VHH binders against Cytidine deaminase 5 (CDA5). Designs and how they scored, part 6

Target 1, 346 residues: Cytidine deaminase 5 (CDA5), of Arabidopsis thaliana (Mouse-ear cress) (q9s7l8)
Amino acid sequence: MAQQYKFVFTAEQAASEGVTDHKKLPKLIRKARNLVKAPSKVGAVGRASSGRFYLGVNVEFKGLLPHFSIHAEQFLIANLALNSEPKLTHLAVSDNGTVFQDPCYDCTRFLKEINNAHQIEILIKNAHGRDGSFKSLESHMPDEFGSESILSAEPSLLLMERDNCLALIDEDSAAGGISSNADLCSFLKLEALKAANKSYAPYRKCPSGVALFCEGEVYAGWYIETVDRTISLGPVQAALVDFIARGEGKGFDKITGAVLVEKKDAKVGQEDTARKLLEKIAAPNCDFKVFHCQEERKDWITGAVLVEKKDAKEGQEGKLLEKIAAPNCDFKVSHCDEELKDWIKL

## First folded at step 17 (VHH; from p4 with R56K)

Design r3
Fold by ESMFold2, fold request of step 21:
Structure r3 (fold): chain B 346 residues (1-346), chain A 122 residues (1-122)
Amino acid sequence: as target 1 above (346 residues)
Amino acid sequence: QVQLQESGGGLVQPGGSLRLSCAASGFTFSSYGMSWVRQAPGEGREWVSSISGSGKSTVYADSVKGRFTIARDNVKNTLYLLMDSLKSDDTAVYYCARWTDYSGEFIKYDVWGQGTQVTVSS
């Protein structure tokens, strides 16, 4: 009963549910489907390379258009991302608990953003289903996995750990001196900025993050972009995945605070979608605020080791680094041998 | 009845380390986020670090990031602040505070401990 609202299972916990290997993923599908609150009940179960098992559920928002919704597969992938899982290895999806089918076209395009998408094994089991079988995502949709460079996996794709090097713009910075507010914590603003820094937005370069507050706890998520913008998962939806996965069955109407961090004047803005969702589902008095971030300048140097040239007078290279260094950059001065003298040029 | 009691303060040399503890009683500790706030002599209170009820989310003031670690043990109902690489500027009374709600961009506090003195000097 402590497991009633459980969306993440260790290998040991999954084994206690009868999932002793990936072939037995269907034994968790009914548990996933029972966690669905939408009228149609779609469950997803995934195995990550860590050996952990994850659940995904579809999420519908009554009174809002379908593009606000979260598909079970999107939920699952966001759940993996929120738990820092680098790879999804096996996936099973069912809307009735007995038939297991390929993801729809939209979900397939979402899955393609994952580093190892071509290797993801999808459980296929028909209604007459003696035993299911696994097929790679690539083998089912080979036309989607041609030798396109941006769709082929290298270490820098969805589920990869990343830092977008974003900071709040000066107007929104929490940095301050002595003031009447100096003892207060901007928890959600800082968490939303951290989420924006994890955002996967390689196509339009408009990363964003959301943090939600409910009863002493904080839930966060970030924008997950796909090449087709209409299939992308918004940062509010990703944060709601975290809320559902960790919230122990709490209703959305218990969310009393929310912060979105996004780039100023972003082409792919998230504020309107986030506000519409939260006004519909969160507490009537939910405090929702939007703050803006920017990339650190490309020509800033942060955390570098300064290697002085042979015979250079100390201080001369320090002036140059001070001129081009990012704020709060630590400079270290050392003297090195001749083979390093040429790579510190400016 | 709700009570927070800090301990673990003391005198330490620059570069040294301390661990502060905050013992909580009279409430369900895991249901509340917590913060550390400090006050140097003759100055106002300054936020140091905060942690969510589960302990999954932590944030730090820029002045302590990389040197301090906030943690909690929800079995022992205890909040911790692990302080490394201490500087003279860290000299202050350190308070733990319990979150009550979120409004106006900020966490509000409803219960405070009595504080524990940390002094960093040669």
Scores: ipSAE 0.780, ipTM 0.921, lowest interface PAE 0.8, mean pLDDT 81
Fold by ESMFold2, fold request of step 21:
Structure r3 (fold): chain B 346 residues (1-346), chain A 122 residues (1-122)
Amino acid sequence: as target 1 above (346 residues)
Amino acid sequence: QVQLQESGGGLVQPGGSLRLSCAASGFTFSSYGMSWVRQAPGEGREWVSSISGSGKSTVYADSVKGRFTIARDNVKNTLYLLMDSLKSDDTAVYYCARWTDYSGEFIKYDVWGQGTQVTVSS
């Protein structure tokens, strides 16, 4: 019974379904479409560089406008991210199982946040053919994914591993006193913080994460930002992807707990939208809490960079500028050196 | 009918290792999250680590991160706590507990084992 709700297949599991390589990817489209509960059934199937296969389905919410919905391609990409897949190699999308379609506007923008988007192979033909054929997105949709377009699409790190170096603010860090809460586990708060640390929010710098509780299990997801905020995927929607992918067909009305972690005073806050969605779909008494995080103080040494830049121009190569461009959350830095701060006023 | 039974405690030197087990019976083990909670002599109970029903999600108290590993075997209906680099302040009775629901910020427990003693002494 658990296998009828499968959204992730190892290469061996896919082979048992007749999918021995990427050319057989269309065989999974019917399974994806059969998992759709929305009236309009759209299925997406993808192969990751790990060799695993992923399903995506569209998700619609009764009584909410379509803008809250999750497209099948968004579901697929979130499913990859939730499983730490760094690279999508092949993609097929269909609303009828036999004719395959190009990504829509929203999905095109979503795909552009992936580093290798121009190289993704999309299924072009299978209406009356046996296996279909694949073409890179760059070749098939050069205006959207051509080398000029992709080279200007920054930061494009949606599927990359990341740590936003977030910690709960002090008033949210612990509830345990000497005698009352030390024996209790804040499972959802900790998982939502882990999710916020994985959040892809490079444009407005407002990462967030959500954890959901249902019948002894925890599901999590994080905010996935695009340049156009209106087509970003909210942290609750990402957590619902995890819930659908691993929840074995459970209804949303079985979700009894939820936690959002987001930055204090975030310009792009998630609380009101998350509350509205959960109030509509979760259990009537779903316990929803919001906690806040902040970046651990890990600063770049700006004064040192300016000194090295001048020194590099005067007979040294500027390799330090390249090191500073790489995200390094491992080193502990409190503040710029006060003496360097004065010196950079040159 | 629903029962949890801890085992694997004992006396160990600082820096040593132990593996605790918690045998579960009388319920569908994989449908419930589980926690380890400990109680040092003369102290209140302290949460140690928790694991979701599938085992997909695990969390640890700051005092044990990097030294302890929680795991479960849903075929054998057994919860584990692998304890490395033990310190004297890890001395306690260790209990396994079954999750019942989520309320406010916290997991609530409805079934407890009888505990197993871990003693770390130099």
Scores: ipSAE 0.771, ipTM 0.919, lowest interface PAE 0.9, mean pLDDT 81
Fold by OpenDDE, fold request of step 21:
Structure r3 (fold): chain B 346 residues (1-346), chain A 122 residues (1-122)
Amino acid sequence: as target 1 above (346 residues)
Amino acid sequence: QVQLQESGGGLVQPGGSLRLSCAASGFTFSSYGMSWVRQAPGEGREWVSSISGSGKSTVYADSVKGRFTIARDNVKNTLYLLMDSLKSDDTAVYYCARWTDYSGEFIKYDVWGQGTQVTVSS
């Protein structure tokens, strides 16, 4: 990968750039901003718990409304997710390379979806400041942005590994339906499904994934939901993050295939938005297909016990098990050891 | 000339392992996605696994998921298929194939190897 298109740095690579700790995040901001193709150049630099450093860039699409745009912070977070990073620890954002400011209101909310959001530190640096200072993301959030979602009592678990246990509805999903002697692989469909299975959609339960094809390479992304739906990152946008991060400067106009996988009759459908975006940016002859998925029933699951803390709000795990387990699955929920013991004694 | 050549097939007992190789020549190997496809006697071609040009993306048929691993070495211009826990049903001629442009739901192939025979029998 050409150095000029690098969005992810190992600790060693970062060190070679003079970034030896979180206080040196600004040293990568120029690289981030130079990667921006939009008129406004916003760069983000983040340190992951793995020790790797990630760049974020804002992405704007000509001729589309601003809500299609990707903020640098969103880009960074999406890229963390795409690389299976479990935590973001430090973040620096700048639109001019000298001043480092708080993430915008929307990005702050987006960041709040991260499982360790309360631990994230933001670099604040004024134009005249030498080193700046770090502040907690949580310290400046209004009370309404607390850990509890207004819409859901579920914990924010963005960047946590996720398996939505989705399967394609079409009968040929398992066999890779051979349509012709030459057409033997539905690669994009499967990749999009994989992405959908990683989708973070805890509030409205509408996971989706997208796979893009460009010159022998596939890029994928998934829907990243926020409490406020308007701040959510669509699966195409996420896939484009992957495209930008790994595509070595290729243009979107080289995308010739795209597949969206989403739930049938989803309350939050992505098809229209996906289509609109792809029609605008992809190759004119880009083949865009939509497939539908549902929870896969696993008949081999005939028994399950969910153990929850007394104060734990009803999680998604139990509901998922109810959907995917065998119809005769002996499923029990226990909130304490006593309950579990009693059940076992039966 | 664009060519693909499979090797590594043979006779193996159930539960055994094989490693197939596909040597590519005559084109920029890293620029193309690749697939393994197999054909059992009297049956049609069955897709087994695919890998993108860079190797970042891999997918498998359900029938081989968890048992087979597709990989590639772009420096050596070689595609691999690691096959573990082989079953009688895995008996087939295995082909490597090069992707063409994506069209429709499926990836098309324009270059095929001659195939290598894999026989799983006790």
Scores: ipSAE 0.442, ipTM 0.798, lowest interface PAE 1.6, mean pLDDT 87
Fold by ESMFold2, fold request of step 21:
Order: sequence, then structure tokens, then C-alpha cells
Structure r3 (fold): chain B 346 residues (1-346), chain A 122 residues (1-122)
Amino acid sequence: as target 1 above (346 residues)
Amino acid sequence: QVQLQESGGGLVQPGGSLRLSCAASGFTFSSYGMSWVRQAPGEGREWVSSISGSGKSTVYADSVKGRFTIARDNVKNTLYLLMDSLKSDDTAVYYCARWTDYSGEFIKYDVWGQGTQVTVSS
């Protein structure tokens, strides 16, 4: 009924569940664990900087190898990304509802891709029933974090909004077979392309997206790459996070359409994994198609930051730093009072 | 029993704006995706925009992207098309259509409204 399959809570909704501050995150862990359909029940609860709370659950696929599965922490982070949350502030994970432990090493590496990872507060609570305590992810694994520069030169960008500037290749841009392209809607192809444009794939540069169709609704997700490639989250798994989080308990066997968009000749391709997974779990007649994209050459720039000196107020003068926001854009920094070229490569 | 009723069309100058509405009845509106499709005089039908049942996902034809906005109100069971920066080429009868399934790469429709005329002329 109402709230049965709820994975996102406003601050008010969380308060009605007894979560009036971040120390009360454990009050939502039972709900998360009750949403797990896998034999081992791992729940995750996170607080985002927006004040919203998110649930994550582990997902296992009967008859498939463990590398297809989704960890509760991966689910949680994908859920944040799908809802455009820029920062995770607090995290609690439990496989029994009473003990709250550090994320495993693989999940810690996944979390490290978030721009505020060093500041994420992890709940640690033993079985004594006393309140737990928080420690930062950085303090738990200090060797995984470097020194802070004056600005993060390469902040982890998993949760940051992005546009990979991808377009379908010409042969995949057309819709329709026997009738004109203009009267048909290829909804999943367009949604999968939008998902690919949000994909976080900074290391191998092989972004991809998946869109799923079920009973009048569309669910989407994108490839989330980690520096340790073995813990990356595939685009079909990310789309299944959306499906589980918004699908109101529908079975995977109700998925009747799916589209993957990935780069043509991608070094890291997703088609084989997506096909194998969907063949096992989706409707027997699921219409699965793969289309290809490429980086478009646009005569525009996105996310450029213009920095100029003299932001200082009475009695102060400071330096300004250039920051580049879009990986495929060309731009130059211009200054009113002083040129800072020696600090930044042009 | 299932009905779709468009309204809000009319005569407008180039650069003007209109809001089209599509009132739905006889079915659970939020369980179905919806589309706007238009037909200019002497032309075939042209898909304009589509929206998923929850309203979370929207897509647009290239010819209207950036100028038109599709939206829905699942409490009022109403689909909208907000049309800005109208051009003469936008002159058409606009239909709302209900999704029935997905196959062969495309959304399929099973219920159509009667259409509402939009005329953009100087």
C-alpha cells in the first residue's frame, strides 16, 4: 500500500519514521532490509545534503554470478545519482539491523568516487544497544585519500551533474521501418542516450546508458566507473536500481522493453552483460536493442568558469583560480587585473 | 468510456505562446505514458513529445526541443503542452495519445483525442 516500496524520504517523511536527526538513521534500516528480496539482507540508509534520506538494498540474481549483483551501498549511491543529489553526508549500513559496520573495501572504493568522500560520516554501532558514533570515511582509510590542495584538481565527480555531449550515430538516429520517422516515438532510445550523457566514466571513457520499459513507465541508469574497474556499476544494474526504487514492487519479469546506448567500438562494452542479465530476468519476449553514440562536435562550451582577480572587499586582495568544468570543451580564462596562466595549463 | 479531450488551441502570432490541455477520463491516468502528436494541413502525423506515467521521463522531437514543454498533473488527470516561441511551421492539429505498449523500438498508441487546432500566422 502507501510507503510499501519507498526508497526516498523527505526530511519530514523521515521524521515521521522517527529520524529527527542523522543519529537516528538506524530507525530506517529495518525498512531498507525489509525491501531486500535476496537471501542475505543488507540495508543502507543515507542522508543527502538536501536533507533527504535514501535507502539502498542489495540485489542478487538467481542463477547468475556474483559480479552481476548490486551492493546495498552501490544501490544507495545510484539512487542518489538518479535523484540528482550532489552530496552524501551520512551513511549507515547493516546486514542484521543491530550492528553497523564500515563499508567493505570494495564499497569504500566505490564511495571514493564521490566529491565529498573524505567527509562522509559512517555510523559505527555495536550490538550493546547504545547509540553509535560516526567517523569520517577518511579517518577509516586514510591511505586512500591524498592531501587536499587549495582546490581539488580532480574531484571525484560521481554525483556531480554532467553532460558527455553524446549523440546517436547517423544510422541509429532514424526511427521507424516501413513508415516515416516523424510519426514514431523511440522513447527508450532517447532516454538511454540521456542516461549515457550522464554516465560517469572518467577512466576508460566508455560512457553508456540503459532505459527499461514496464507498464507505461520508463526506468533509466548509467555506467558508473570506479578507478578499480572491478567494482564499477553497469548501466543495466543502475537502471534496475531505478526500477526497484520506483517500480512499486513489480517483478523484473514485467520488463518488456530495454535499450542500451554505448559508444560504437567501445573499449569497455556493456552489451554482453546487459543481454545476459535481461535474458535471465526480464519478460521472455523483452524487446532489447543496442544503439550507438559518439561524441558530438558542438560549437559551444559548457560549465566554463571565468575567474578574475579583485574579489576582495575593503582592505583585501586575493588570487583567483581557474576551474574547468567540462572535459570535452575548449575555453580560455580571461582576467581583468591579472593573468594567472602560470598556475593553470592552457 | 476511455476519453481524451484536448483544449487550448487557437490563433496566435509568431513568437507567441499557448498551453494545450488534454483531460483524461475512464482509466487510471498515472498508469499510462502519454504523447502529443501533430498533423499539419496536407501532411502526415508528426510526433512532438512524450511523457512517462509518473512524469519523470520526457522526450521531445528535435523540431520543438527547447521551445515546448510536456507536463502532466496526475491528480487532475490532465496532460499539458506548453508551447513557446511559436513558428508558422507549428501550425497543426495537436492530438494527445495514450501509450499501450512498447515493441519494435517504438511506443504504440491505443487511444487518441479529437485534436485541437493551433494556427500560427502573421
Scores: ipSAE 0.806, ipTM 0.932, lowest interface PAE 0.7, mean pLDDT 81

Design r3
Fold by OpenDDE, fold request of step 21:
Structure r3 (fold): chain B 346 residues (1-346), chain A 122 residues (1-122)
Amino acid sequence: as target 1 above (346 residues)
Amino acid sequence: QVQLQESGGGLVQPGGSLRLSCAASGFTFSSYGMSWVRQAPGEGREWVSSISGSGKSTVYADSVKGRFTIARDNVKNTLYLLMDSLKSDDTAVYYCARWTDYSGEFIKYDVWGQGTQVTVSS
């Protein structure tokens, strides 16, 4: 039974299923589709750079609008992120197990947030074709459709490890003392914060994380933002991906605790959406709480030098330093024409 | 009978290391999250670290972060606390505790061990 709810395969495990290379991705599609609990069964199979294979499934929530749904591709990508996979190399998506198609427009955009999106190859296979062919993700969506918005100028770094350097806003948090009551553990809060710190929110800078409690286990996810916020994956959705991937078929109705951590006064708040989703799917007595975070001030950072290549767009690093450094931090940006290696010698 | 039994405590010099163990019996160990809690003389109980049922999720108090590692072996029904770079302030009785249901922001404990003494002194 445990094998039936497997969403991540090692190379060895995949090999046991006959998947010895990326060309054999379709061999896992049935497994993916069989895991789908929605009426429409869309499966995704992806190969990570680590050699692991990941399954994606579409998730639909009864009684909620389609925008709450998780596409198979989104599921897969979220699961990659949750497992700290740095790259996706190959992807196969099918709604019938025979034909493998391009990801939908939204999923394509979602995929383009990945740091190595230009290297991702998509399997295309027709019903009558024995052998599918791989094409580049980049070939599927011409650059012309990429929202050249100012927001699009941000580097696509989804699946890159992130630390948003967030800390909880708690009067007691300053003292490093989680609840003075040792009989109580704020595990979910801490996990949600950890998730928030991993959140990919480069555009609107509203990271958030969610932790779910179910029968002694904790599942976590974070907000994955896209240029178009409408196709972003909410932190609850991401946490549910973790739940599905590791929960061995448990129902959402077994979730009895949930914590959201997000920035105070965030322009993009997740609370309402999170609450709505959890109210619909979690246990009736699910205890949902929201906590707020802010950038952790590191008062010990009194000086910083950012060395950037000439003409480099202001990186996220500089902005982060401005937020976390001491208010009186002497922050300098230096532009170097020469290889950074020479700067270390100075 | 549900039982937790700590072991591995002792006297250690500052900078030293200890490994605590908590043996669980009488229940399905893997189905429960676990925590380490310590109590120094004259002080209240202080949460140290927690681990989910599967062991995938771990959290630490700031005071021990980077020095302590919580782990579990669900086959052996044993919880561990690896303590490195011990300080005098780490002197306490260390308890393992089993999680109960989540309520009101907190995970509560229903089963406690007897504790094991850790003394860090030169």
Scores: ipSAE 0.797, ipTM 0.922, lowest interface PAE 0.6, mean pLDDT 88
Fold by OpenDDE, look of step 17:
Structure r3 (fold): chain B 346 residues (1-346), chain A 122 residues (1-122)
Amino acid sequence: as target 1 above (346 residues)
Amino acid sequence: QVQLQESGGGLVQPGGSLRLSCAASGFTFSSYGMSWVRQAPGEGREWVSSISGSGKSTVYADSVKGRFTIARDNVKNTLYLLMDSLKSDDTAVYYCARWTDYSGEFIKYDVWGQGTQVTVSS
């Protein structure tokens, strides 16, 4: 039974399925397609740099709009992230098990966020039964992708390990740590926080994480942002990827607890979307709670001097310091002549 | 019969290490989250650590973070607590507990062990 719900294969396991190299990715496509949670069966098979193979499946939620859906490619990437895979090297996608096509436009954009996106090869195979060929993901990217990438000052680092240095905003946490209360909510809260700290949100800086509880098991996911917000994968969706990948076919209706951790006053809040999705798919009595986090302050910064030009308006540097410095930080502003560069002395 | 039995407690010097075990019987062990809870003399019960059914997810109280490691062997139906760098404040009776269904803000436990005494003293 355990083999039927397998989404990750070691090299050895893959070999047992006849997948001895990247050219044999199609051999796993049937397994992927059989695990699809949608009327249309789209399967994705990927090879990671570690030598492991990952499956992706499309997921649709009854009664929800398509933007809640998870594409097979997104699922696969989330699955990679959840398993701390640093790179995707080869990808095969098929909606019928015979023809292997390019990822859709949205998925291509999603894939582009991967740190080694330029190295990813996509399997193209026609219906005529030939072995197909691999092409670079880059070759598939419309020219329009290049212009947007230039606008993004931050490199695409999806699948890179990340620590967002987030801490919960909790009165109880201030007194020297999370109270040792035998509280399941605390458990989920902590897991959601961990997820939030792994969240890829470089553009809007709104990381978030979700933890789901189901029959003694916890599943977690985090927000995966793309340049285009509409293509981003929400933290609940990501957590559901974990749920599907490890839940051995359990229904979403067995989810009885959920926690979202996101930044306070986040420009991009996930609460409403998370609530809507969970209300639709989880147990009717699912307990959903939202907690807020903030970046950890560097308590060692107890004094700072900002040197700025006399004509400088109160700059963003002071605000930044207020966010990262100790609450009792002695912050002073000194004005300098026009020839001096603005700097902060810590 | 559903049962939990703790073992491995004892007297240890500060800075020492202990390994606690909790043997589970009478239920599908892997289907349940588990926790360690301790109670010092004259104090209330304090949560120490929890682990999900598969063991993939673990959490710790701040007081033990970095020193204690919770683990489980689902084949052996055993829960473990590895305790390193023990302090006098760690002196307590340690209990293992099985999670029940999630309801409300607090984790509920339906099955408890008898506890094992851990004493950290010079």
Scores: ipSAE 0.770, ipTM 0.907, lowest interface PAE 0.7, mean pLDDT 88

## First folded at step 19 (VHH; from p4 with R56S S57R)

Design u3
Fold by OpenDDE, look of step 20:
Structure u3 (fold): chain B 346 residues (1-346), chain A 122 residues (1-122)
Amino acid sequence: as target 1 above (346 residues)
Amino acid sequence: QVQLQESGGGLVQPGGSLRLSCAASGFTFSSYGMSWVRQAPGEGREWVSSISGSGSRTVYADSVKGRFTIARDNVKNTLYLLMDSLKSDDTAVYYCARWTDYSGEFIKYDVWGQGTQVTVSS
């Protein structure tokens, strides 16, 4: 029974299914489509740089608006992220198992957030075609959405490892972690925080994470932001990807605990959306709690010397130190005439 | 009958290592989260570590983080606690406990082992 709910395949496992290379991705599409929990059965199959194969499925929630839904491509990307896969190399998407088409506009934008988006090849196959052909995702990208996320000050893109350096604000959490009371909430809190620290939120800088409890198992996901906020995947949705991928067909109604961790006074809050979604799909008695986090202040930097050339305009380095150093940091600027190998001596 | 039985405790010097085992019987082991809890003489129960049913998620108390590793073998129906860099403060009776259904903010335990004594002394 466990094999029926498989969303990740090793190269060997895929080979056993007849998938020995990227050209045979369609052989897994039936498996994906059989796992769909929606009237429309959209399956996605992706090959990661590790050689593993991942499935994506569309997810619809009864009684909720379409923006709560997860597209098969989004599911696949979230599944990659949850498994720490750094790159997607090949993608196949199909709503009928025979025709393989381009991702939709929104999913294309979502895919563009991936660090190697320009290298992703998409399978195109018509109903009458035997093998199909691969084309670059880049060729499908509208010119207007240049690969250069102008808005992201961070060089790291989706699927790259990230640490947001977040800590819980709650005074109770500071006192040395889960001490005497085996608190499930604390367990979930820690997992949600861990998820929040992995959150991809470069644009609005509102990372968040969610942990879910179901029958002795914990699932987690984090906020995946896109330039267009409407295409972003919420932390609950991401956690549900984990739930579906590892939950062996369990129903959402078996979820009895949930924790959201997000920044205090976040411009983009996830609480309302999370609550609404969980109220609809989780157990009626699901305990949902929200905790807040903040960026850890690197208060350990109490002294810094910036060595600059005499003619160097006030560089970005000083501004960075102001942001990360202790308020009482003794910051000194020294000027030298020699080629400096090191700009900052601590 | 549902049962948990701890083993592997003993006397060890500071800096030493121990491996605790908890044998589970009478229930589907993989369907339950498990925890290690310890109790020092004259002290209350202290949570040490927890692991989800599949073993995919683990958490540790700050006092043992980086030193202890919780693991499970669902085929053998056994929970483990690998304890490295042991300190005198780690001296306690160690219990394994099975998670029950989630209610409120706390993990409830319905099944406990008899415990195994760990003594760290020079």
Scores: ipSAE 0.634, ipTM 0.867, lowest interface PAE 0.9, mean pLDDT 87
Fold by ESMFold2, look of step 19:
Structure u3 (fold): chain B 346 residues (1-346), chain A 122 residues (1-122)
Amino acid sequence: as target 1 above (346 residues)
Amino acid sequence: QVQLQESGGGLVQPGGSLRLSCAASGFTFSSYGMSWVRQAPGEGREWVSSISGSGSRTVYADSVKGRFTIARDNVKNTLYLLMDSLKSDDTAVYYCARWTDYSGEFIKYDVWGQGTQVTVSS
C-alpha cells in the first residue's frame, strides 16, 4: 500500500480505496490520471475476471509522431496481458475524471481483439449523473459482432496464454551466433524471446518481443496486432507499459539496455521503429541489440481432415484450413496451435 | 565491504533435493539482480539461473529448467536456489553473483560468493 506508482490492485487493495464492486470504478480514475505525465491526461480503469483492478494511462513522446504514442486503453490491455489476465470484464475511461465516455473508434478496434470482447462492459457517465451505467462493447458496435457469436460461446484471443513456438536462430543461440558459450548469461535475450512467444500477431505472423534493463530490473513486452487498422501496439511500447507500471516513477532516460527479438526475414519488422523510439527516450548510448527467431522445426504433419465450421464465412475458413496439413496426414495439435485447438472442439 | 556467502550444499543421491542459500550484506539487496553460477571439476563456470532485483523475472539455463527454482527474500536479504531431481551432472561448486551492469547480450557480475559444494553421487 505504500507504493506511489501503483497500476495493479488486488480486490482487497481496491476495496481499501473504496472500490468494493465494479460500479465504483470511478474512484480509481483520479489515481490513473494523476500518474499521466503527458499534457492531456487520460485515465483508464479495468476490472479483470480474477477480481483484480488495473490502471492505464496515455503515454506521449515529445518530438515523435503520434503513432508512437500509447493510448490509455492500450496501456490497460497491455498491463492485463503482462499480468496474465485472461479476461477484461469492466472498463472506465475519462479525460477529466467526471465524465466517462466511449473509447475512441481506434481504441474500440483494439479492444475487439481482447477476450470476450462482445461482453466487456463500458462505463458511461455524464457530468450530471450521480452514477453511470454500463453498456456492453457489443451494443456500441453491434455490426462488428455479427454471426461469429452464434458459432462460439466465449472466444479468447488477445489475452489468452500462448506459445508461438519460437526459438532463436542458431547464429543467435548456443552455436554459430554472436554468443555460443554456455557460460554467457543472456537475461534480456531470453526475456525478449519469452515475450515474442507471447506475442499476439495472428494476421501478419510477425511476432516480436522486447526486454529493457534499468538499474538491476528487467521489463518486457510484446507486439499486439489488430485486424482492421494500423493501431497495433509495438513491442517497445508494450515493454514501456511494464516499465511505467513497475518502474516506480523512473524516467525513460535510465534505460541502459534493450533487446528486440523478432522473426528472421519478417515482412513487418520492428527494428527501425524500436531504434527510433529508444534513441529518443532511453539513456544516451543505450545498448540496443536485435536477435532473430524462427518457428521451431517440427514434424507436425501426421495427418489431416478438412475442418469446416458451421456458418463460417469465406476467408475465415481459409485461415483455419491453411493450418491443416496435407489431406493424407493426421492432424497434430501442438502447444503453438492454441487457436486450432479451440476450433477442434467445434 | 559487500559480501555474499553461500550455504546449503552437501552430498545427495540422484533424484534428491537441496536448497542453497546466499546471504547478502553491505548493500541494498533489492536494488540488484542476482545469479547462480556453477563450476564442475575441470570445467569453466556455467551460468545456472538469474533473478531481477524485485524477483519479478527469472531465467534458467536449459540444463536446469523445470528442476531448479531461483527465489529471493528481500526482507531477509537472501537468495535461494531450490534444486530438485538432482543428477550427477549437477555436481559442482555453486556461486551466487551480483549484477553490476548490462553489456551486449550478457550481464556483468561484480561481487561473488565463496561457493558451496554440491555433490550428486550414487
Scores: ipSAE 0.644, ipTM 0.868, lowest interface PAE 1.3, mean pLDDT 79

